# Miniprotein binders against q9bqp7: the designs that were tried, part 54

Target 1, 240 residues: q9bqp7
Amino acid sequence: VPQNWFPIFNPERSDKPNASDPSVPLKIPLQRNVIPSVTRVLQQTMTKQQVFLLERWKQRMILELGEDGFKEYTSNVFLQGKRFHEALESILSPQETLKERDENLLKSGYIESVQHILKDVSGVRALESAVQHETLNYIGLLDCVAEYQGKLCVIDWKTSEKPKPFIQSTFDNPLQVVAYMGAMNHDTNYSFQVQCGLIVVAYKDGSPAHPHFMDAELCSQYWTKWLLRLEEYTEKKKNQ

## First folded at step 24 (miniprotein)

Design xi2
Fold by ESMFold2, fold request of step 25:
Structure xi2 (fold): chain B 240 residues (1-240), chain A 88 residues (1-88)
Amino acid sequence: as target 1 above (240 residues)
Amino acid sequence: SPERLEEIIRKLEEAVKLFEEGKIEEALDILWEVMEELIELIEETGDPELYEILIRVVDAWDLIDEGRPEEAIRILEEAIRRLEELIE
């Protein structure tokens, strides 16, 4: 149980679309700031299991590829992830002129993997947009806010070379989603709020992506875990 | 201590039962807890057998994600037997 509980939802804010809201998705710029990001908090508070799994994976890859081969592999994975996110932002932008984009952005197994998910996505409200939780003092950059199968969601896109059919196999991704959600719901740059989350795991070989829908109840459960990680981070930094 | 090994065994037995019942997500939540306890014991003892048991739990999780639950169950049952031998 967190020492300083704070609600994920804002009761003074509507979760319904406002007819006067702009039709163009929000893209709030990320500001240089001394307060920690969601990803920094999670990286600095990784569980023992996550540290073990990462270290095991790294050692096995270095044994297989060599140190230089591992560096090249991780560089290529990073580039493919970056191109994947760029392609999704382009695809989801209204009035986006895809022909002026790098056509190679749209040609990847990861993009093929998410096509069936994209058919269910509509009403895009934000893309690659900064969020800040003023009270809890953390920031983030969310990937997307849109309707998925009629439910307004904070959507996080992930790439994977291994299947992730169960949300438990996505490790800290649910915490990332709810942290962004809580920040957005208490950020004055946003006039609406979101109660649902979606993690979409895309695959390099183009296999159908796995969606992990998070209703409000599940989001509240993960929010409690996020608050504990944020507390752990704060305590750790007091001692450094 | 034997008490901690017995608790890990009980959790693994529960996870196997849940996998057999098709309650995959509940079983994976238990495996996550088991991994934490095994890591703590490995840090305290340095026992290479506990490390091998931890690897089997990880391999079982990967098999579940690959849609191979019967193989995962067999690996977990072997892990349980190895833990029982450590108590003896």
Scores: ipSAE 0.819, ipTM 0.940, lowest interface PAE 0.6, mean pLDDT 89
Fold by OpenDDE base, fold request of step 25:
Structure xi2 (fold): chain B 240 residues (1-240), chain A 88 residues (1-88)
Amino acid sequence: as target 1 above (240 residues)
Amino acid sequence: SPERLEEIIRKLEEAVKLFEEGKIEEALDILWEVMEELIELIEETGDPELYEILIRVVDAWDLIDEGRPEEAIRILEEAIRRLEELIE
């Protein structure tokens, strides 16, 4: 059990989305501060399993591509991920911003991969928006808050070259989603609450993306795991 | 300790059963625990055989992700046999 328990859901916020569909999704800028990001917390508290798997993958890739080839590959993967997020932001943005769609951004296997998911996405409330949890002292940049199949979700878009048909294969992605959810639910910049998460794993070859829906119960389970990771991070920083 | 290896065997047997039953998510949770226990044992002992067993567990996970559960089960059964040989 976490020593510093904090609820993922805010009892002061109604679960009913206030009916005012904001005409424009929220885009709160990330402020550079001393507060750790969700990503930083997760990276510095990786499990032994994750460390092992990443090191094995890295060694294999270096063996196949060489060190320089691996660096190039990693850079390309990062760039592809960035372009994918930019394309999604463009797609999910209101029609007025549609005129500036770089058609080249839309011509990707990743975008093709998520088409069936995008059909079920509506009511976009936030895109690339910063969240802050003041009490737990962490920040993050969430990809999207929207309705998926009629349920308001924190949506996290991921790219993968390997199939990830099970949520366990997404490792820390569920923790990232609930970290953003918990922060948003207690961030004064947001007037609404989210109770569900969605991880979407998009594939380069255009094969159908895997959606991993997280209901309120599953979110609560991962929230406990997130709190433990945050405590571990805090302890490591005190000893450093 | 033999006791730790026996516990790993038990968990792997349970995971195999769950895979056979189509309870993939529950089985993957167990594999994740097994991986942790094996890593810890490897850190303590430096036993290369335990490392090979760990690789089999990881390969089984990859096969599950690829939609090849029967092959994953076979690899896990091999891992169990190798662990049993270490206890003897």
Scores: ipSAE 0.845, ipTM 0.939, lowest interface PAE 0.5, mean pLDDT 93
Fold by OpenDDE base, fold request of step 25:
Structure xi2 (fold): chain B 240 residues (1-240), chain A 88 residues (1-88)
Amino acid sequence: as target 1 above (240 residues)
Amino acid sequence: SPERLEEIIRKLEEAVKLFEEGKIEEALDILWEVMEELIELIEETGDPELYEILIRVVDAWDLIDEGRPEEAIRILEEAIRRLEELIE
């Protein structure tokens, strides 16, 4: 049980989507400060299992590619991920920004992979927007807040070369989603609340992406896990 | 150590059963726990056999992700047998 319990949902905010589709998605810039990001917290508190799996993968990749090849590979993966997010932001942004769509960004296997998911995405409220949880003292940059199949979700877009058909195979991604959700729900820059999450795992080969929908109950479960990770991070920082 | 191994065996048997029942997510949760327990035992004992068993559990997970549950189950059953041999 977390020592510093805080609710994921804000009772002061209405669950009712404001009837007015915001004409423009929110894009709050991330401020660089001393406050840890969600990603930093998760990276510094990886489980023994995650550490083991990552190290094993890294060793295998280095054996296959060499050290320099591995560095190049990782850099390329990072770049591909970035381009994918940029493409999605362009797709999900209102048409006024469409004139500068780099057509090359749209010609990716990852974009092809998520097409069936994008059909079910509407009512975009935020894109690449910063969230801050003032009480729990963490920040993050969420990918998207939109309706998925009529449910308002924090959507997190991921890229993978391996199939991840089960949410467990996404490791800390659920924690990231709920961390963003909890922060957004208590961030004064946002007037609405989100109760659902969606992880979308896109594939390079254009195979259909796997959506992992998280209802309010599942979000609450992962929220507890997130709080524990945050506490662990805080404790580790005190001991440094 | 035998008691911990017996617990791991029990969990793996449960995971196998859940996989056979098509309860993949629940089974994966158990595999995740098993991985943790194996890692801890390996850290304590340095037993290379436990490491090989851990690798098999990981490989089984990968097979599940690949949509090959029958093969995953076979690997897990072999892991169970190997653990049983360690207790004897």
Scores: ipSAE 0.846, ipTM 0.939, lowest interface PAE 0.5, mean pLDDT 93
Fold by OpenDDE base, fold request of step 25:
Order: structure tokens, then sequence, then C-alpha cells
Structure xi2 (fold): chain B 240 residues (1-240), chain A 88 residues (1-88)
């Protein structure tokens, strides 16, 4: 049980979008501060399993590609992920804010992969927007808040070269989603609450992406795990 | 300890059963626990056989992700046999 329990949901906020919600998605800039990001917390509190899997993968990739090849590969993966997010932001942004769509960004296998998911995405409330949890003292940059199949979700877009048909195969992604959700639900910059999450795993080959929907119950379960990770992080930092 | 190995065997047997029943997510949760326990034992003992068993568990997970549950089950059954041999 977390020592510093905090609710994921804010009872003072309604799930109903205020009719006055701007048609334009929120884009709160991330302020770089001493406050740890969700990503940093998760990276520094990886489980033994995750560490093992990552190291095994790294060793295998280095064996296959060499050290320089592996560096290039990792750089390319990062770049592809970035481009994918940029493309999604462009797609999900209101038409009026669409700068000249780099058509090249839209021709990726990852974009093809998520097309069937995008059909079910509507009512975009936030895109690439910063969230801060003042009480728990963490920040994050969420990818998207939108309705998926009529349910308002924090959506996290991921790229993978391997199939991840099960949420367990996404490792810390559920924790990231609920961390953003919990922060957003208590961030004064947001007037609404989100109770659901969605992880979308997009594939390079354009094969259909796997959506991992997280209902309020599952979000609450992962929230507890997130709080434990946050506490672990905090403790590690005190001892440093 | 033999007791820890027996517990791992029990969990793997349960995971196999769950995979056979099509309860993939529940089975994966168990595999995740097994991985942790194996890693801890490896850290304590440095036993290369436990490492090989861990690799089998990981490979089984990958096969499940690939939609090859029958092959995953076979690998897990092999892992169980190897663990049984260690108790013996």
Amino acid sequence: as target 1 above (240 residues)
Amino acid sequence: SPERLEEIIRKLEEAVKLFEEGKIEEALDILWEVMEELIELIEETGDPELYEILIRVVDAWDLIDEGRPEEAIRILEEAIRRLEELIE
C-alpha cells in the first residue's frame, strides 16, 4: 500500500465536458523544472524483469548490429517515434491549425497502423499537453486526451516492431497513462476529468495497431502501482 | 531453496493451464512473477541452469505475443521439467 495515497480521480470535477470547452485542444507547454517527469520516475524505478529484458534485448541487438549499428538503430527508433507523434498531432489538430502537412509524415507504416483506431477517436481535448501533479510532485507531457469509442481517454501512442497484443507486454505504459490521468485530474489547467486510458501500439509494417483500453477500475489498479513507483523514486532520491 | 523452485513450478503449471484455457492475460501475470522469482534466485545463486529456464520463460512470452501459444506452452513445460530436475 502506498504511504502517500492520493486519489486518481478528482471528486470535484465532472466527467461531463463543459459546453464551453474550447473547440481547440489544450496544449500546455512543459516547463522544465526540478520536478521529475513521469518518464524519469518510471525509468529510474524499472522492475528487475524490465531491466533483464532490456539488457537481453540490448545484448542481442549489439550482437546482430554491432555497437555502432545499435546506436544508429536506437537513434532511428527514437526519430521514428518522434515523427509518428508529430504526424498524429497534425492529424488530430483542428484543420485551422494544420500547417502544411508534411505529406511524408503521413506515409509511415505507423500511421497506417493506427488508421482504424483514429476512426474511433473524436472530441480531442488536449494534444501534447503538460500536466502537473502539485501534491505528488511530478510532471508529464501527455500525448492526447480524446474520446475513444465515446469514452474520454488519456491516449498514449506507442511504436513497436514487435506485436504487443496484451497490455502486460506494454510494461510501464499503463503506469504512464494513469500518471498523466491522475495529474491532469488535479491540474488546475484542466477543467475536466478523465477516467479511462488507451494505449495504442502502432507497428512499423502498417499492421493493425493494438488498442489497450483501460477502464476506470484498471486505471485505479495501475494508479496504485504508479504511486508505489513514485514512492520508490522519492526514496532513491533521498538516499542520493 | 527447493521450496522456492517448487513454487516456481507451481506457478508455471498454473500459467500453462491458463494459457490452455485462453486466459492469456492472467497467465502473463504469472509469468511476470515467475521471471522476478527466477531473477532473484539467479542473483543469489548464479546458477546458469536457472538462467536458461528464465530465458525459456521469456521466449514463451514472446511466442504468446506472436500468437503461438502452443509453442509457448511446450517451452514452459520444458522449463518445468528442468526445474524438477534441479529439485531432484
Scores: ipSAE 0.848, ipTM 0.940, lowest interface PAE 0.5, mean pLDDT 93
Fold by ESMFold2, last read:
Structure xi2 (fold): chain B 240 residues (1-240), chain A 88 residues (1-88)
Amino acid sequence: as target 1 above (240 residues)
Amino acid sequence: SPERLEEIIRKLEEAVKLFEEGKIEEALDILWEVMEELIELIEETGDPELYEILIRVVDAWDLIDEGRPEEAIRILEEAIRRLEELIE
């Protein structure tokens, strides 16, 4: 239970029914500041299970590939993730018809993997956009805000080499989503509220991606967990 | 302590029952709790048998994610038997 509970939604922010939507997605630049990012908070407050799983995975990969092989492998995985996010931003942008798009950017198993999800995505309002929670003092860079099956969602895209059919296997990703949602809902750069979340796990071999939809109730449950992690982070910094 | 091992056994038995009932997400929540307690016991005791039991819980989780629940259940039942032997 957080000591300083704060609501995930801000009903005081104006949002008129049937208002005209912008035709160009928001892309708020990430600015340097001294307040922590969502990913920093989560990295500094990892659970014992997360630490164990990460270290075990690292040790097994180093055993198979060697130290240098592991470094090359992780560099390639990072690059694949980067290319996947770039491809999705390009696909979801109204400017997707630009001639300068990298041909190989759109050819990957990961993009094939998400095609069935993208058919249900519409009304894109933000892409790769900075958010700041002005009261709780944290920042983030969210992947996408769009409608999924008619529900406006904060959407997080993830690549994985292992199947993730259950949200529990996405570990901290739900906390990342609701932290972005809370920040957006209390950020003066955004004139709308978001109540739902979506995590999409894509696969290199093109296997159908797993969507993990988070309705408002589930988001509220994860929001409480995020607030606890933020409190833990704040206490660690006081003692540092 | 035997009390902590008995609680882990109870949680694993509950998770197995939930897997058999098709309540996968609830069962995975329990496995997450079991992993935490096992890690704490390993830190306190250095017991390599507890480490092997933890690996079985992780392997069972992976099998659930791969759509192989019967194999996951058998691994968890073996983990339970190994925990019971530690109490004796």
Scores: ipSAE 0.806, ipTM 0.936, lowest interface PAE 0.6, mean pLDDT 89

Design xi2
Fold by OpenDDE base, look of step 24:
Structure xi2 (fold): chain B 240 residues (1-240), chain A 88 residues (1-88)
Amino acid sequence: as target 1 above (240 residues)
Amino acid sequence: SPERLEEIIRKLEEAVKLFEEGKIEEALDILWEVMEELIELIEETGDPELYEILIRVVDAWDLIDEGRPEEAIRILEEAIRRLEELIE
């Protein structure tokens, strides 16, 4: 049991969006603070299994591509991910941002991959918006808050070159999602609450993305794991 | 210790059973635990055979992700056999 238990859901917030929810998705800028990001917490608290898998993958990739090739590959993966998120933000934004939809951004295999998911996405409430948990002292930038199949979710978009048909194969992604949920649910910048999460794994070849829906129960289970990771991070920083 | 290896064997047998029952997610959770236990044993012993067994467990996971559960089960059964040989 986490020593610093905090609920993922806020009992003071109604699940019903106030009718006055702005038609425009929220985009709260991330403030660079001394406060750790969700990503930083997770990266600094990787499990032995994750470390092993990552190192093995890295070694294999270096053997195949060489060190310089691996660096280039890593840079390309990062760029592709960024472009994918930018494309999604453009698609999900109700305002035709007069920025010429770089038609090239929309022609990616990743965008093709998520088309069937996007059909079930509506009621976008936030895009690329910062969340802060003041009590637990962490921040994050969430990708999207929207309704998926009529359920309000924190949606996290991921890219993969390998199939991830099971949520376990997404490793810390569920923790990231619930961390954002918990923060948003207690962030004063948001007037609503989320009870569900969604991880979407998009594929480069355009094959159908895998949606990993997280109901309130599953979110609560991963929330406990997140709290443990956060405690581990906090302890490591006190000892450093 | 033989007891730790026996526990790993038990978990792998359970994972195989769960895969055969179509309970893939539960089986993956067990494989994740097995990976941790093997890593810890390898850190303690430096046994190259345990490392090879760990690689097989990881390969089985990859095969499951690829939609090849039958092959994954075969690899896990081989891993069990190898572990049994270490206890003898």
Scores: ipSAE 0.842, ipTM 0.939, lowest interface PAE 0.6, mean pLDDT 93
Fold by ESMFold2, look of step 24:
Formats: C-alpha cells, structure tokens, sequence
Structure xi2 (fold): chain B 240 residues (1-240), chain A 88 residues (1-88)
C-alpha cells in the first residue's frame, strides 16, 4: 500500500524491439549525486530475516576462518564477482571478443555455469548502463538488457556459493530487477521499454546456473514491494 | 504469547503440506514469514528454545534449496513438536 504509487510500465513507449539494430549496446554513464541507488535503498531497508541470516553467516565464517581469514574471504568473493561481470560484459559486447591473454576469465567456473543461459541470450540492447527514475528519485546500474528465449529482459547476473533454484532464495534480487526496469522505462536516455526480468545465479564449480524468469505480472507484484521499500527509505531519512 | 506460537505452528503445518504437494515456492513464502515472527518473539522474550527452532527453519530452507525436501519436512515436523511443547 504505497502512498506515492507509480506505474512500472510506460504506456507512451512501444514494448516491441525497434526494426533498426543498434551497432553497440547502450552504456549510459553512472553519475555521482545525492539520489539514492537501488542497492543503497535495499541495504538500508533490510528485513529482519535478512539481517539475521547475514549476521549468522558472518558469525559462522569468523568462527571457522578467524577475523583475518574472513576479511580475506570476503575480499576474494568481491573480486570474483567483479571479474564475472567484466567477463560477461566482454562476451556480450558485439565489438569485443575475449582476449586470449586473459584466459582465467574464460576458464572460470562461473562462466561455464552460465553457458546454457548465454545460448538463449540475443539482441543485446544495454550493458552496464545507468538508469534514473526522476519522478521517484532513484538511480541504478543495470547489468544487461537483452532477449532471453525471445523475450526482452532486464538481466541481473549473480554469483552464489549455495544453490538458488527458487526465486525466494534470491532475497532482494527481484526488487533490484524491477527497480532497474521501472527506472529504465521512464528514463529519457532510453527509447524502448522492457516488461520482463531475469535473474541468473551462477556457481563457481560450473554447475548449471539457475535462471529465474519474471513475466510482466510477477514484475508488477515485486514493483509494489520495491515502492514500499523506497517509501520506507525516504521516511527513515526524514527521521535523520 | 500462546496465540502467536499457535499461529507459527499453523503456518509451519501449512508449509509442510505445501512441500508435500510440490508447491515449493508457496511454502518458502510461508517460511519467510515464520522466520520474521520467530525473530520478533526472540527479541521480546530472549527464549533460547525459539532461537533453536529458528535455526531449524533455516536448515530446512537450505535442504529445500539442495533438493532434499523429505529431510526438510522431517526437520520442520520436529520444530512443530518443539513449539507444541512450549505451549503445553
């Protein structure tokens, strides 16, 4: 029950791909400003369950690895995620191919994990591209906009140490996807819109990635939840 | 509050039924709600038995994600029995 409801889709935009193919996917630069990012909003409005799960995981890891071991582990996980996103952007760019000198990215278990998904991805329209929702006052950096099995999607790539076969196990990722979608659909830097989402969870050992497809109805349901989180964030900032 | 514990039991029983029917996502939505209610009760009471029950709900979720629903159901049924003992 958000007070300031706003539609996720833009009726003034076509939901069909343009006939002309762009030669290079869009990559709108991210601007540093006071407008909150999607990830900041979600981090500042974490549910009790998310806080509990994170703290439990942290405590168990510190018990196993020690404080210094935990810091090293988390730094490595961050680096692996960064390299994974860099590799995917390179693979999906029509103007680039993977360089043979950086074979570590090609031999990554995460890249092997997503190969069956990538075979179904085509028509890349945007990569690592900023989105802004001027009316709702938030910004984001989406990973990819492309067709998946013939449907144009906002695609979010994630790594995980544990299997995530169900969308419920991806926590706030669906909110991330719909927040990016809503912003893109109302951002003047984009001339098209997207009605579907896809979360792809990849695994280090190369096990097949789990895709989580979100049709327009499911996106609308998560959009309502995103609006509530954004409203909660705004109210917290008023309290200072 | 006995009423809140009874509601948690009812939800866990519903989740077990949904897992048995193969309606995994609906059951997980219920477990997520149960986790919130347990956390609130733990914050209010400090009861270590409720903490142990919460851990078992989390373990059951992990087993579901690993494709081991029969083991997850057994853990949830034990959690229900522990909750019933707190009421009685």
Amino acid sequence: as target 1 above (240 residues)
Amino acid sequence: SPERLEEIIRKLEEAVKLFEEGKIEEALDILWEVMEELIELIEETGDPELYEILIRVVDAWDLIDEGRPEEAIRILEEAIRRLEELIE
Scores: ipSAE 0.796, ipTM 0.930, lowest interface PAE 0.7, mean pLDDT 89
Fold by ESMFold2, last read:
Structure xi2 (fold): chain B 240 residues (1-240), chain A 88 residues (1-88)
Amino acid sequence: as target 1 above (240 residues)
Amino acid sequence: SPERLEEIIRKLEEAVKLFEEGKIEEALDILWEVMEELIELIEETGDPELYEILIRVVDAWDLIDEGRPEEAIRILEEAIRRLEELIE
């Protein structure tokens, strides 16, 4: 158990949208400060298994492609991920039309992969929006808050070249989702809360994406793990 | 120590049973724990046989993600047998 437990949900907030809420999705700007981001915390506290898997993957790819080929490959994968997120923000924005979007962003196997998920997404409340946990002192930039099959979710979009049919194969992604959720629920820029999460893994070849729905109970379980990672990060910083 | 190897064997046997019952996510949670324990033992001992066993666990996980659980189970059963040989 974490030494400094804190609740993920805020009992002072409703999980139902208010009829007076604006229809334009929130996009709170990320501001530079000294408190750590979710991704920084997770990167600095990677498990032994994650480190092993990453190093094994690197060694196998370098053997196959060579050092320079590997660098080119990873740069291309990063660019594809960036384009994917840009395309999704554009698609989900109610102010834009398809004609005013960069058509090259829409030509992606990853976008084809998520089409069946997008038909179940509605009521977009936030897109690429900053969150801050004012008590636990961490920040993040969440991808999307919207309803999925009638449940308001923090949605995280991921690209993958390998199948991820089980949430366990998404490694730290559930921790990202609940960290953003907890921050949003305790951030004064937001008047509502979210109790469910969704991880969507999209595939380069256009195969149907895998959704990983996280109900409130599952979110609470992962929240405990996030708190342990945040505590570990804080302890590491004391020794610097 | 033999006690830690015996614990890993028990966990792998439980994971195999869960895979056979179709309880995939519970089994994967156990494999994640097994990977951590194997990595710690490898760091402490440098035993190349433990590294080979770890690779089998990783390969089994990949096979599960690819929808090939029967092949994954066979690899895990071989890993168990190799661990049993290390105790002798």
Scores: ipSAE 0.803, ipTM 0.936, lowest interface PAE 0.7, mean pLDDT 89
Fold by OpenDDE base, last read:
Structure xi2 (fold): chain B 240 residues (1-240), chain A 88 residues (1-88)
Amino acid sequence: as target 1 above (240 residues)
Amino acid sequence: SPERLEEIIRKLEEAVKLFEEGKIEEALDILWEVMEELIELIEETGDPELYEILIRVVDAWDLIDEGRPEEAIRILEEAIRRLEELIE
């Protein structure tokens, strides 16, 4: 049990999306400060299992590609991920901003992979928007807040070369989603609350992406895990 | 300790059962726990056999992700057998 418990949901905020669909998705800039990001917290508190899996993968890849080849590979993966997010932001942005759409960004297997998911996405409320949890003292940049199949979700887009048909195979991604959700729900820059999460794993070959929907109950479960990771991070930093 | 190995065996047997029942997510949760316990034992003992067993558990996970549960189960059953041999 976390020592510093804080609720993921804000009882003072209405669960009902205010019918005023903002004409433009929120895009709050990330402030550079000493406050740790969600990503940093998760990276610094990786489980023994994650560390083992990552190291094994790295060793295997270096054996196959060599050290330089591995560096190039990792750089390319990073670039592909970035381009994918840029493409999604462009797709999900209002049509008026689409005039400057780089058509080349849309020609990817990852974009093809998520097409069936995008059909069920509507009511975009935020894109690439910063969230801050003032009490728990962390920040993040969420990918998207939108309705998925009629439910308002924090959506996180991921790329993978391997199938991840189960949420467990996404490791810390659920924690990232709920961290953003909890921050957003208590960030004064946001007037609404989100109770659901969605992880979308897109594949390079264009095969159908796997959506991992997280209901309020599942979000609450992962929120507890997130709080524990945050506490671990905080203690680790005190000892440095 | 034999008791720790017995617990790992128990968990793996449960995971196998869950996989056979199609309860994949629950089974994966157990595999995750097993991985942690094996890693800890390896850190304590340095036993290369435990490392080989851990690799098989990881490989089973990968097979599950690939939609090959029958092969994953086979690998886990072999892992169980190897653990039993360590207790004897």
Scores: ipSAE 0.847, ipTM 0.940, lowest interface PAE 0.5, mean pLDDT 93
Fold by ESMFold2, fold request of step 25:
Structure xi2 (fold): chain B 240 residues (1-240), chain A 88 residues (1-88)
Amino acid sequence: as target 1 above (240 residues)
Amino acid sequence: SPERLEEIIRKLEEAVKLFEEGKIEEALDILWEVMEELIELIEETGDPELYEILIRVVDAWDLIDEGRPEEAIRILEEAIRRLEELIE
């Protein structure tokens, strides 16, 4: 139970689509800040289960690949994730021409994996856009704000080597989504709000991605957990 | 402690029941709590049998994600049996 509760939604803002479509997605630049990022907060407050799972995974991979093989594997996974996000930003941006797109970015199993999701995405309002929660004192960089099956969502794109058909298997990703949502809903750079979230887990072999839709109630439940993680982070910084 | 092991057993039994009823997400929430308690007991005791039981819980979770709940249930039932032996 958080000591200092703060609402995720802003009653001063509309969550309904406008009659006119926005013509250009927002891309608020991430500024150098002394305040913590969502990912920093989550990394510094990992649960015992997350630490155990990460260390077990590392040890199993090192056993299979060797130390040098693991280092190369990790580097490749990082690059694939970066390229996946770059490709999605390019695909979803109406300002890019086909001539300016890197065709190698568009040729991947991950992009194939999300095709069935992308056909349900429309009304893109933000891409790779910074958010800040001035009151709670944190910042983030969200992947996408768009309608999914007619509902405006903060959308987070993830890659995975293993199936993740249940949201519980995405661990901290729901916290990341709601932290971005709460920040956006109280950030003066945005004139609208979002009440739903979507986590999309894509697969290297092109298998259909798993969408994890988060309605307003579920977002509120995860928001409470995010507030606890932020509180834990703040307490750790007081002790340093 | 035996009391904490008994609580873990009750939670695992509830998770098995929920898996059998098709209430997968509720069962996974329980497994997450069980993992935390097992990790704390391992940190306090250094008991390698508790570590092996924790691995079985993780393996059951992986089987659930792979769509193999019957196998996951069997692994969890083995974990329960091992916990019962630790109390004895």
Scores: ipSAE 0.811, ipTM 0.937, lowest interface PAE 0.6, mean pLDDT 89

